# Ledger of designs, part 6: VHH binders against Probable sulfurtransferase

Target 1, 337 residues: Probable sulfurtransferase, of Methanocaldococcus jannaschii (q57909)
Amino acid sequence: MVEINLRELKKYANPFFLTIRKDKILVNNKRMARLSRTKMDKIEEEFGIPVIYSKTYEYVSTKVGRFINKHKIIAPRDIVIVGLSGGKDSLLLLHLLEVYRRKYGIKLIAVTVDVNIGGIRPWKEDTEGVKLIKHHCEMLNVPHIILKNDLDVVELSEILTKHSKGMEFSPCFSCSVIKRHLLGKLAKEIAENENIPYEKVKLAYGHNLDDNSDTILANIFKGERLKFMRPLTRFKYNEVDYQSFKIPLEECIIIRPMLPILERDIIKALEECGIEYYKDKDMCPYSRDRGDSVRRRCHEILEKLEEEIPNIREMVVSSALKTVEYYSKNPYGEDNL
Below, E stands for the ipSAE of ESMFold2; O stands for the ipSAE of OpenDDE; V2 stands for 0.75 times the mean of E and O plus 0.25 times the DockQ between their complexes.

## First folded at step 1 (VHH)

Design b01 (framework vhh_8cml_1)
Fold by ESMFold2-Fast, scan of step 1:
Structure b01 (fold): chain B 337 residues (1-337), chain A 122 residues (1-122)
Amino acid sequence: as target 1 above (337 residues)
Amino acid sequence: EVQLVESGGGLVQPGGSLRLSCAASGRTFSSYAMGWFRQAPGQEREFVALISRSGGSTDYSDSAKGRFTISRDNAKNTVYLQMNSLKPEDTGVYFCAAKLWSSYGTPKYDYWGQGTQVTVSS
């Protein structure tokens, strides 16, 4: 309910290792925050809110912190935009990034895209899911922006499919294009308004280790280029045609701070911290279109293989990374001998 | 996770009709957009027709418009190509192809059948 005075909190704990909400404090690293049970009790008594220690949240927060530092994906005074759909990944990401307002002096902005899907708006401002998003943003004291787009993604997908000459466009594909357009446009406007370089505005996505390993294995099964998600990716300007209208995809920088985190640890961290979220299937009528059958099968295969090889997902990603590094140094290699 | 088997090809006179069928195996047929391609002797493979996974949208090559109709029966895991007013230039091997959502917005198809021969001659 009450905004916590950071100066008063500092007498009990190091706030560089805490996620601070109006209704509770989450512990990113108990030792580094200098917390004991006694100090946690004193904080609860002084501020009237609980201090929640989750071993999983601490594990995830520590691993994400190392990943951010290792790959330099967030720089001091960056502006970081988090896309929120009400799902588990982006919501945990928002909580994990809160501390960087203190550590790196970043500005954190949460954005929900109210997309038109056949006249239905699953992310309309007055929906249960968006109300939950607003609640979490209010508790974290993070500005929340809702971007409304009136272009019907179902109509867009149908028009593109009818004139594709062999290319199918799903509503979820069209939805991704519209979201990318709006977020990229917002990032450009923020950079211009703040008079800062475009590279200082980052779009943070909640891609996780399951997403990356599933994608790599699916690409192998399809005989496609071995593609994987990077901690930081720069996308160049592009355009999508719609009945002679061009939908600009502005140059943007996407960061993926949770890329080394297993999906099960994301769920466990949210549950242990008492952070409520919506399943994607409950928000969007086309949730099935977000994943393909090969990626889902790869997810199931890797999940089963984890019983025998606990770090199989990490090894899949590591193999792809090492291969790229090897062949960038040795374009034709000596392995062909 | 789909196998495609074409049938219904054969020899037909100009002006005749043929109905091609493509039977898909697997529980996920309704997750795929389905297309028909053909390869004429000595030519590259070309697009003929596409049907969305729901069947609500179709697309045709200029040569197929008005003569060919693509349809699907998700209960039978089958896609069809009804070919009317056949011409000698329609001769070729006809391939059934399936497209995953991850390939949407690209010319790539993820799964291909072995093809069925269509010959239009006197």
Scores: ipSAE 0.000, ipTM 0.441, lowest interface PAE 10.8, mean pLDDT 84

Design b02 (framework vhh_8cml_1)
Fold by ESMFold2-Fast, scan of step 1:
Structure b02 (fold): chain B 337 residues (1-337), chain A 122 residues (1-122)
Amino acid sequence: as target 1 above (337 residues)
Amino acid sequence: EVQLVESGGGLVQPGGSLRLSCAASGFTFSKYAMGWFRQAPGQEREFVALISWSGGRTDYSDSAKGRFTISRDNAKNTVYLQMNSLKPEDTGVYFCAARSPYFKGTYSYDYWGQGTQVTVSS
């Protein structure tokens, strides 16, 4: 597979609106890229790879771009770490962020965490899922790092559950704790090695609109605070210390560029662009598909309600955000219906 | 699809012992807390015992404390109830149930077995 010469590509299109792979080019915005059928044909002839136009990929790319600008999620020359599990969300996110290497001069690093789950390693380097991740990283010319963690996620879950009064922590929860700790530690090490401020290194997660709306509804059903995921969060980890397990206090900046995108549009964009991915359940026996029953019920409820209220997921998120903002500014104001 | 099958019930003398088993299939057993309930004719279904998904936490009704022991084998997808010092008041149909971690009472249980009869009489 050939590396695309940007100088030659600029003769035909604006590369600030293209996702460039060694095996194909994806169109982020056809008009802004200055593409016509004739120009796409010329690119295919010159570089020997197809130019793929997907209306859904264009829609998603445009919406993500506006969201990044509105919330100032990515700054020029940031380093962005993308956690790759082989699933649809993180892989689409990696493709969507590729163009920012040109637009903002960012550096992209892809990271897979090889976690120990009761002796099983779904993200071990020689698995089919990790081979697929490596393939996509190679096609996008993105450095790929595999972080091996030997701490048993199941054992950690049992320890956390045993020492929490009235709480049970799933292997999925403990897995997320380990992954965030390792990614935060890596972000700090990268900032030190590159001699840049820590806040210039961002951890990018592929959370989407379904995830956010499901979380809000699930929190209502659990009697918890109406917590929702934000576009940019400075996350602090409290120290976890029990016997042989110690997770030190860390800070990391988490960004979620795909928060406004519906899950169905993510799937459709990947399919139309010919990007292969593993479903979470294929990579890990403890995936979200086999996890929290409340979250699955909430997803099903919102899916059914979309028949009557097509934008219900957007309304749920918008309502929660506006309500928190309103009451924080008006603690003694009156309620309007 | 999802199935919970209880076994080990029967007729036993007061002061005797029984071990109930519940074999689970069709869901990820190791992610669910498992409970035992019982129901006598004309009475409401009552809680007996609960074990967390890992087995690290157990809870018992006041009538079961000190007499019954709940355990699980995640490799075999099975939950057990060891019943010692049985009394006539323990007579009833014993049900196995799989529990959501976020709810309490009967509404917190996603899946239920058909039940197994336990009779304590002379």
Scores: ipSAE 0.000, ipTM 0.108, lowest interface PAE 22.9, mean pLDDT 82

Design b03 (framework vhh_8cml_1)
Fold by ESMFold2-Fast, scan of step 1:
Structure b03 (fold): chain B 337 residues (1-337), chain A 123 residues (1-123)
Amino acid sequence: as target 1 above (337 residues)
Amino acid sequence: EVQLVESGGGLVQPGGSLRLSCAASGFTFSRYAMGWFRQAPGQEREFVALISGSGGSTDYSDSAKGRFTISRDNAKNTVYLQMNSLKPEDTGVYFCAAGKYHWLTPSKGYDYWGQGTQVTVSS
C-alpha cells in the first residue's frame, strides 16, 4: 500500500478516516479518526510528515462516504479505475477513494489517456500535467497507466457530425467516447486477468453536483427527456460509427462518488489540502472554447440563481429524482395532482 | 475461419534486411488494424509496429523507429514489415495480429493472431 507503518499509526489515529500519502496525511473525519491537536503533533513528530486538517475536505469526505454507502457504489474487494486528466475533479476523487483500500479492501488504479487532438497531445507522458498526475499517484502509492490513442478526436467529431442528421458533435464529446472505449477495454482486461466478474471492476468518474444540475436544466431547455447522472450506471455494449468501423463501447459500470458535491467545495478542498491541479483549459485547447453550449449557459444561469436560492442545484436534482420515483410507482397517476 | 499466415522470416547477418508478410483471410481486412509483435526465447511478447485499416496511420516501438516500415495492400489482404539495419537483439518469433479497433491501443489485446515466423540475426 503506503510507506507509513499502519500499525504504528493506529496508536494515534484510526486510519479508516484518513487519506494517507507519502508526503502528508489528510483528515477525512477528525472525530472518527480520534484526532486531537496533540495526536496530530505526535504523528507529525514520529512520521516526519504534516497532518493537514481541512473543514472542507472533511465535509466532502463525509458526504461522499454517506453517498457511497447509501447507493452501494463500492463493494468490498472491488477494483476501481480512476481516469486522471490532471484536473480538479479526478484528482480529488483519487484522494477521496484512497481510504477505501483499507475500509473496503479495494484496489485503486489510475489511468491517463494520451489522446490525439488535432495532432496535439496534451496528456503525453512528458507534459507538465502528466508529471503532476504521476507525482500524485506516487504520493498515494497508486499504480498509474497511460493509454495512448492515435485516433484523432477532431477527425472523429467531424465524421460523427457529417453522418448525424442536424446534430454537431464537439471534440469534447468525441474525446469522452474514446476515453470510455479505452477505459472499458482496460476494465475487461483487468477482470479477465484477475479472474473476477466484470461487475467487480468500476470506472470512477469525477462528475459533481454542478455537472448533474447543469445536465438536467440543459435537457429541459432542449425539450429532451429528463436524463440525469446516477451514482452507479451499468452501460450496455454499444458501438459508435467511425468511417467504415464501429467503435466498441464495452459493457462497463461507471460510478460517480462525488455526484452530491458542489464544484466550489471541490476547489476549496483541494486548495485547503495543498493538492495542486491543472485546469482542463490549460491542458486541452478545445475545453475552453467548446463543449455543450447549452450546458455552459445553464451552468451560468444556476450560478446566478444560487446567489438568491443557495440550494438551487440540490433542488433541481432532488426534483428530477422524486419525479422519476413517483412515476415509476404511479405510471397512470393514481395520486391526484 | 479467420487465418493470419506469416512468411519471410529467416537467417540474416547484422546490418541486413528482411521483409515479412502476413496474409489474412476470413474477415474484412480493410476494417482491421494490423500489428507486428515479436517474442525472443524466455521473454514476453512485445509490440513492434502498427498500421490502421486504411493505411493512413502507423506507429512503431522505440527500437523499430527509423529502421522498420509497416505497410499494407488491402487488395491482397496482406500486411508487410520491412526490416532494415537488423541487429542481433531483433532475433525472435515475429507474429502478425489483427484488431478491429486496436489502433486506439496499439500494445493492448488484439482479436486474431498468426502462428509466427522466426527471424534470426547472426553473424
Scores: ipSAE 0.000, ipTM 0.130, lowest interface PAE 18.1, mean pLDDT 84

Design b04 (framework vhh_8cml_1)
Fold by ESMFold2-Fast, scan of step 1:
Structure b04 (fold): chain B 337 residues (1-337), chain A 123 residues (1-123)
Amino acid sequence: as target 1 above (337 residues)
Amino acid sequence: EVQLVESGGGLVQPGGSLRLSCAASGRTFSNYAMGWFRQAPGQEREFVALISTSGKSTDYSDSAKGRFTISRDNAKNTVYLQMNSLKPEDTGVYFCAADRKYYTLSPWAYDYWGQGTQVTVSS
C-alpha cells in the first residue's frame, strides 16, 4: 500500500531479481536475488508484506529473461506498453516486466482497449475485469491508460466479409486490427512526445507457446503459409488495403516475452503467487474459440498429443523456424529425404 | 457530442490556393482525431487528409501529398486544410469528420460529420 524503500531492501536482496508490489514481493530468481529463508523472513518483518517464492514463477521468470536476452527484445531505456485484457497472460507479463524498470531503466505503461463488440463493452472502465487491472497497476505502481473505440468490431467484420471475394473475416480479426492500430498510434504519439526514435517504444503482448504452436498447426490445416509469431516484429510489413475501406496500420514494434512459456505454467505461476486474474470467458463470446474453430481444434489436438510427446508444442515451433531458415538459404533446393 | 461546420470553400482557378476551416462545438474536440474527406458528384466520399489528437501525426492521400497541409488548433477547436496547386480533379464537396480515438482512412469509421463546403477548380 506504501512504496518500499529500495535502499533498505538492498540490505537483504538484489532487487534486480524481484517483482516488487506495494502488497507483496515475488521472487524472480532466489539465488540471484541472494535470498535465503532467513532473509525472506527479515524482509517480511521489516516491510510488513509477504515475500512469495514460487518454483513455477522462478522457472517462468528465468526462461523469459533468457529469451529477452537471446532475442534482444528489450533494450535499456525502452518504453514498454503492455496491453491488458484482465486475463492470465497479460497480467503475468506485467508482473514479469516490472523488474526491467530497475535492470534496464525501462518505462512501463499499461493500456486497456475498450472495444465495442456488438454493443457490448467487456473492457468498459467500471467492469470487474478493468477494476482488477487497475488494482494490479496500482500495486505495481504502473500508469494505466484506457483507450476507447466506438467502432463496432462485429459490424466491421460483416462489412469486410461482404466486400471480400469469398473470404470471411472474424470479429477477432477485426478486433486485433483495431487494437494494433490504436496501440501503434499511441506508441507513435509517445515517441514524438518524448522525442525518441519510434523503435524505442515496444508493444508487449502476452502470447505464449500454446498460442504459437496452435497458430502454426491451424495455418497448416487451412492450407495457409506456415506463419508463426516471432519474439520481436515490426507490424507494417503486412500492410493491408481493404477493398472498400483503407485502415492505416501504424508501424509498431511488437514484442512477445512469454512466447516460450506453456499456458499451464502461466496459470500455475499466477496461482502459486496469489495473482488474481479474470477467469470468465463469457466477457467476450468470440474468445472461446481461440479466434476460430480450427484454432480451438488444434489446441485440443496438441494438448492430447502432449501427454505422449512432452515437447510437441516446442517441436512444432522449431520445425517452422528450421523450415524458414532452410529455404531462405536454399530457395531452389530439394530435400526429398 | 460535437458539431462540425466547414468554411473557406469557393471557386478557384487551376494552380490556385484555398484554406478550409472546420470549427467544432462541444467540449471534447481534443479527444478526436480529425479528417478531411471529399466527394465528387455521383461518387463515394474519399479520404484527403487526417491528423491525430495531439496534431503530431498526419497522413495524406497520394493526390494530396506535397500540395495539402492539415493542421489543428485545439485551443480554438478548429482543424484546417491548406490546399495549394489546386487541380480540376480536386473539385468536390469537402467534409470535416471527427473520429473517437480511431485513426482511419475510411469514411465509414467516423462518427461526426460536417455538412460540407463546395470547392470548384475551373477556369
Scores: ipSAE 0.000, ipTM 0.165, lowest interface PAE 15.8, mean pLDDT 81

Design b05 (framework vhh_gefurulimab)
Fold by ESMFold2-Fast, scan of step 1:
Structure b05 (fold): chain B 337 residues (1-337), chain A 120 residues (1-120)
Amino acid sequence: as target 1 above (337 residues)
Amino acid sequence: EVQLVESGGGLVKPGGSLRLSCAASGFTFSSYAAAWFRQAPGKEREFVSAISRGGSTTYADSVKGRFTISRDNAKNSLYLQMNSLRAEDTAVYYCAAKPYSWRLSQYDYWGQGTLVTVSS
């Protein structure tokens, strides 16, 4: 595969509005890239690869770009680590972030965690899912690192549950703890090796609008605090500590650039762009059972209500955000009729 | 939303002709290479013919000189003209598409198939 020469490409288009792969070019914004069908044909003729215009990819890319700018979640020359499971969310995220190597001069690193789940390793290097991840990383010219975890997440969940006071921890919770531990450790190591501040290394997660709205509604139905995911979160050093058992969680910054994007638009963008993703949701035995029956029911409720209220997921998130902002600024404010 | 829908299959006598069509929707067909594959009962799927974005064609040895692949980008359609049909051509025929790349890669999109039966 030959890497695309940016100087030659600039003769036809503005590469600040394109996602560039060795096998195809995706259009982030056709007008801003200065593309017409004639120019796309010329690029295809000269470089021997297709220029793919997807209205959905353009919509998603534009919305993510505005979200990144609004919340200042990526700064010039940041190092961004993307966790890749081979699923739709993280793969689309990797593609959407590619252009920021030019816009902001960021460095992209892709990481897959080879998790031990009861002796099963769904993300072992020789699996079809990991081969697909490697293919996409090669096409995007992104370094790919596989982090191997030997601690059984099922055993970890049993230990955490045994030492808790009445709380049960699922393997999915333990898996997220292990991934956070390993990614945070890697981020710290990279910052130290590059001799840059830790604030310059971001962990990018593929959480989407469905994830956030499902979480908010589930917390309401469970009578819990109205917890939701934010565009950028700074985590202080912490430990998961039960008696003699300790898992360090390094200080890190997590960003969620796709938070405003609907799951259906993620799928549509990938399909319209011809980006293959691993659809086998049975790869992990615990991924089929979302581990939270209330959250699963909330997902189904919101899906059904979308027929009557098309923007219901956005309204759920908007309501939570506006309420938190209002009471933060006006804790003793007057409530009018 | 991405779809490839085959049509034109049916029963035909040996030596007869048949034209298969494949309608593409939900993606920019003109930017994709396209191909026909077939699968006979109890056998593995085999390559039949492919056409590039620019119209360059390739044929399996078993069908060369008898089959003609073509495309109509304005109609988002792929065609397979099958002449001098033989009993061994009996199979379910599948339309497939992939982004054009000068590298060889697996096909990304597949249709549901259309049955072609060649018998007296």
Scores: ipSAE 0.000, ipTM 0.110, lowest interface PAE 24.7, mean pLDDT 82

Design b06 (framework vhh_gefurulimab; at its last look DockQ between E and O 0.01; V2 from the best seeds 0.00; counts 0 for: pae E 15.9 > 2, placed apart)
Fold by OpenDDE, look of step 2:
Structure b06 (fold): chain B 337 residues (1-337), chain A 121 residues (1-121)
Amino acid sequence: as target 1 above (337 residues)
Amino acid sequence: EVQLVESGGGLVKPGGSLRLSCAASGRTFSSYAAAWFRQAPGKEREFVSAIYSGGSTTYADSVKGRFTISRDNAKNSLYLQMNSLRAEDTAVYYCAATYKFGWTPSHYDYWGQGTLVTVSS
């Protein structure tokens, strides 16, 4: 498969609003791309690949674009490392970010962490999952790196739990630590090699609206401070202590461009676009057990509530944000009512 | 394909102990993660404990400190040592296996028929 010539493509459409693969073109915004059915057909004829229009993909793309702009989470010439698991979230994220290679001149890198989960390695290089990931990266012409770590996240979770004073750490937490460790390290290396500020290398996570609302609700149910994921977060250097070793967590910036996107829309977008992804059951064994048990339950509750209240997750997030805003403006407990 | 057969269930008094066994068919059981689930009458099936092929274990909060999951690959067997049993532990206990790992039934591909554990005074 040959790379699409952008010069030629520009005759028909604005590539700033197209996701370009070797095997297909996805329309991020039909209007902005200046596409018509006739033009789409011409593109297909000339390049020999289908042009896929999905209303859902367009919706998601537009929303993500607005979100990126609103929060300025991506800047020109940024190096963006996408944590790519092969799941729906990370794959959609990768596709959505592809256009920014043209828009902002970013360098996009896909990174898969080969995590050891109790001896199971779903992202081992020779697995079907990784093959699929590689395929997508190839089609998108995005470099793909696999980072391997031999530490068993289940074991690590046990260690952490054992040494905690009543806190239980899940394998998901350990996994997140390992990912941050490895991705952060890579980011640092890239920054150093490119002689650019660390702030120019950003880690992109595929956290979505479901994830965020689950998190918010879970903290509420735990009686904890409201916690939610932010579009852009700067993490300071830290170390995670284990009984026999320390895991360094380098300073890094994590961005979450899909925070406003519902999981259902992610799935629908991918399906409409014909983008194959691994379902949760085929990926991380803890993918549905995100966080602790409370978080999982929250997910189920919200999922059920969505049947009656379609925007319940947005409302949860909105409530949290408004709360923070309100109290930030009223630090002394002043209220009108 | 793995076939699983549970045994060891029975009636115990509160505070008592019971050891469940699960016999797995096939030569590849050692490559599977295995788990115990339980289902009480009128309730959904819930996760109890799991063990990876590598030996890593996890437990539901409700059974932590009381239950111990183990496996014997040479015997293609999974075990659940249940101590300090409580009335709320009464359920049909199911053995499950998967090439994955998880806390939900959907994570597991193979299931036994279950063995009844009744904790009653």
Scores: ipSAE 0.000, ipTM 0.227, lowest interface PAE 13.7, mean pLDDT 88
Fold by ESMFold2, look of step 2:
Structure b06 (fold): chain B 337 residues (1-337), chain A 121 residues (1-121)
Amino acid sequence: as target 1 above (337 residues)
Amino acid sequence: EVQLVESGGGLVKPGGSLRLSCAASGRTFSSYAAAWFRQAPGKEREFVSAIYSGGSTTYADSVKGRFTISRDNAKNSLYLQMNSLRAEDTAVYYCAATYKFGWTPSHYDYWGQGTLVTVSS
């Protein structure tokens, strides 16, 4: 396959609104790309690949674009690292960010973390999942890096559980620690090698509206403070103590451009655009901490409620955000006593 | 627009083999997923096999190990090698193409007219 010549493509359409792959072109915004059926036909004829228009892909592209602009998630010339597991969220995120290479001149790097989970390595380089990831990265012309760690996250979480006061730590906790460690270390190395500020290197996560609403509801049912995911979060340096050694977590910037997007729309966009991904039953076998259990129950509750109230997840997030805003600006409200 | 034309159907005895071909028109066929579906009289059209634009293949459980899908992008052709045929494989076989991902007929945009395969003694 030959990479598309952008100079020739510009004769027909504005590539700031096209996701460009070697095997197909996806339309992020038909009007802004200045496309018509006739121009799509000419592109297909000249370049020998389909131009795919999906109303759902256009909807999610536009909504993510507005979200990025509103919260200043991405700035010109940023370096953006996308963590790829082969699942739906991360693959759609990669495709949605591809256009920002042209819009904002960003550099985009895809990273898969090969984690040891009780001797099982779901992201080992020769797995079908990683082969799928590499295929998508090749089609998008995005560099792909595998970061490997041999420390067994099951054993690591057992160490934490043994040295706690009855608190249980699932392998998922130590898995997140390992991923944060490796990605944060990579981000710091890139910033130092490029001699740029650390805030110019961002870790992009595919968290969505379902994730955020589940988290909020779970905290309500636990009687905890309302915790929710932010579009952009700065994490300070930290360490996790595993007794015989410590794992450093470098300071980093995490971005979540897909927070306003429903999971169902992610799936529909991928299917309409022919983007293959791993299904739910191929997920990691270990999800054991109490927070995960409560979140799964909350996910089920919100799914049932969506049948009657289609926008319930947005309302959950909106209510939490409005409440935080109100009390942050009026901490001594007149409603007391 | 993509046009699809099947060929290679016919009568075969149980245990026999048959190779179906699907000729595609259009320069973009290599970028589409391509699939075979079949429909027995009085039944719904059912998925048989697909080959995706990235080269991955999938098969219905009922044909796995007996049928092999392949494509030749230089010739714009799709094939289905059917071995160890059984009476329940009797159906009209359809070639289909899509840029979508999925296993149902609603995921496929272009269809051929069908070729009849009859497996009987």
Scores: ipSAE 0.000, ipTM 0.280, lowest interface PAE 15.9, mean pLDDT 85
Fold by ESMFold2-Fast, scan of step 1:
Structure b06 (fold): chain B 337 residues (1-337), chain A 121 residues (1-121)
Amino acid sequence: as target 1 above (337 residues)
Amino acid sequence: EVQLVESGGGLVKPGGSLRLSCAASGRTFSSYAAAWFRQAPGKEREFVSAIYSGGSTTYADSVKGRFTISRDNAKNSLYLQMNSLRAEDTAVYYCAATYKFGWTPSHYDYWGQGTLVTVSS
């Protein structure tokens, strides 16, 4: 293990566009780093570690950067909380946001919620997924907090279902409520401790283009209003009532920097850069079911249609966004026959 | 009502080692962060190392690779293993904890009285 001073790299490259890991150097933007194959070879020879350039990682990194800027997702000196499950999305997100510590002076915090699922704790500290999360946080020098919840999400979903009369709530829904409660509470405490407005503390989720297009199609098939994920969402205070108690959901801001990125590009970027992520989806009894059979089916449908229409997911999202934007400005619209 | 008491400070030669301990009393040592800070004569109190509720650690650049922070929640204790000590490590070392998240001295709600570490030949 070699520790490299960013200033020593300056004679070969602009280190602002490099990410130094203990075992490798990742190139965020080859042009901006002023790198050529010859210069990358010289860095490898001098420092004794590989210099990794992935065109996919560069594409993802630049697209995320443009998306963040376009939608004002992150501001200078923001505090960004990244929810880490050990999966591909949240881990890539953590690595992509690392550059913003230098670019915007943000602070990064990683959080894992150790939920109780029918007596099983998939994110207990000694699990392989959490060990991998700790490894990434240590490599990036990011504080890692584990929030333990003792409420059984299976029992919570059963209570909610019994009292809803005609609605079925999955354990995944109750899990999301508990995670949102704990992350929102932490964000509020951080804002108070740092003496800054709550708008400066953002919860970053690793939702991607597949997630958004799946959601849109699922809402269409369910006859629901067209709901989809936004780059930045402001949630007001709310409470979830479980009969004998209430779960407060604090006011917070959720950001989704990877929303325009295809799932396959996330996987490709991670693999080309040698960034290890947790692949075991059988750890949680519900991990292989997306908690919504319609949403899972929509994922399969869009995946099949991509064989004939490669940009179908982008078109689905684009259509929804253009329609919402049009009708927000032109409530009555027009017929063009 | 949490009280923190440091121990283990003393005189050590350059290149030597010391292990600092911090004992918590009043209630369980359940916090988002516990940390070591130090203050040399004439300087402001500076961050040394922190350990978070999940067990992850962060270190100041000046001590990284030389110091190791750890905690034992069952014993309500925080530790700092200090190796390869240098003259510039001479300072009063403070144990700190918070049920909030913290990066700077002002963010910590509970503080020990400090323990002196002197590194001299």
Scores: ipSAE 0.010, ipTM 0.445, lowest interface PAE 8.6, mean pLDDT 82
ESMFold2 (binder alone), look of step 2: mean pLDDT 82; pTM 0.830

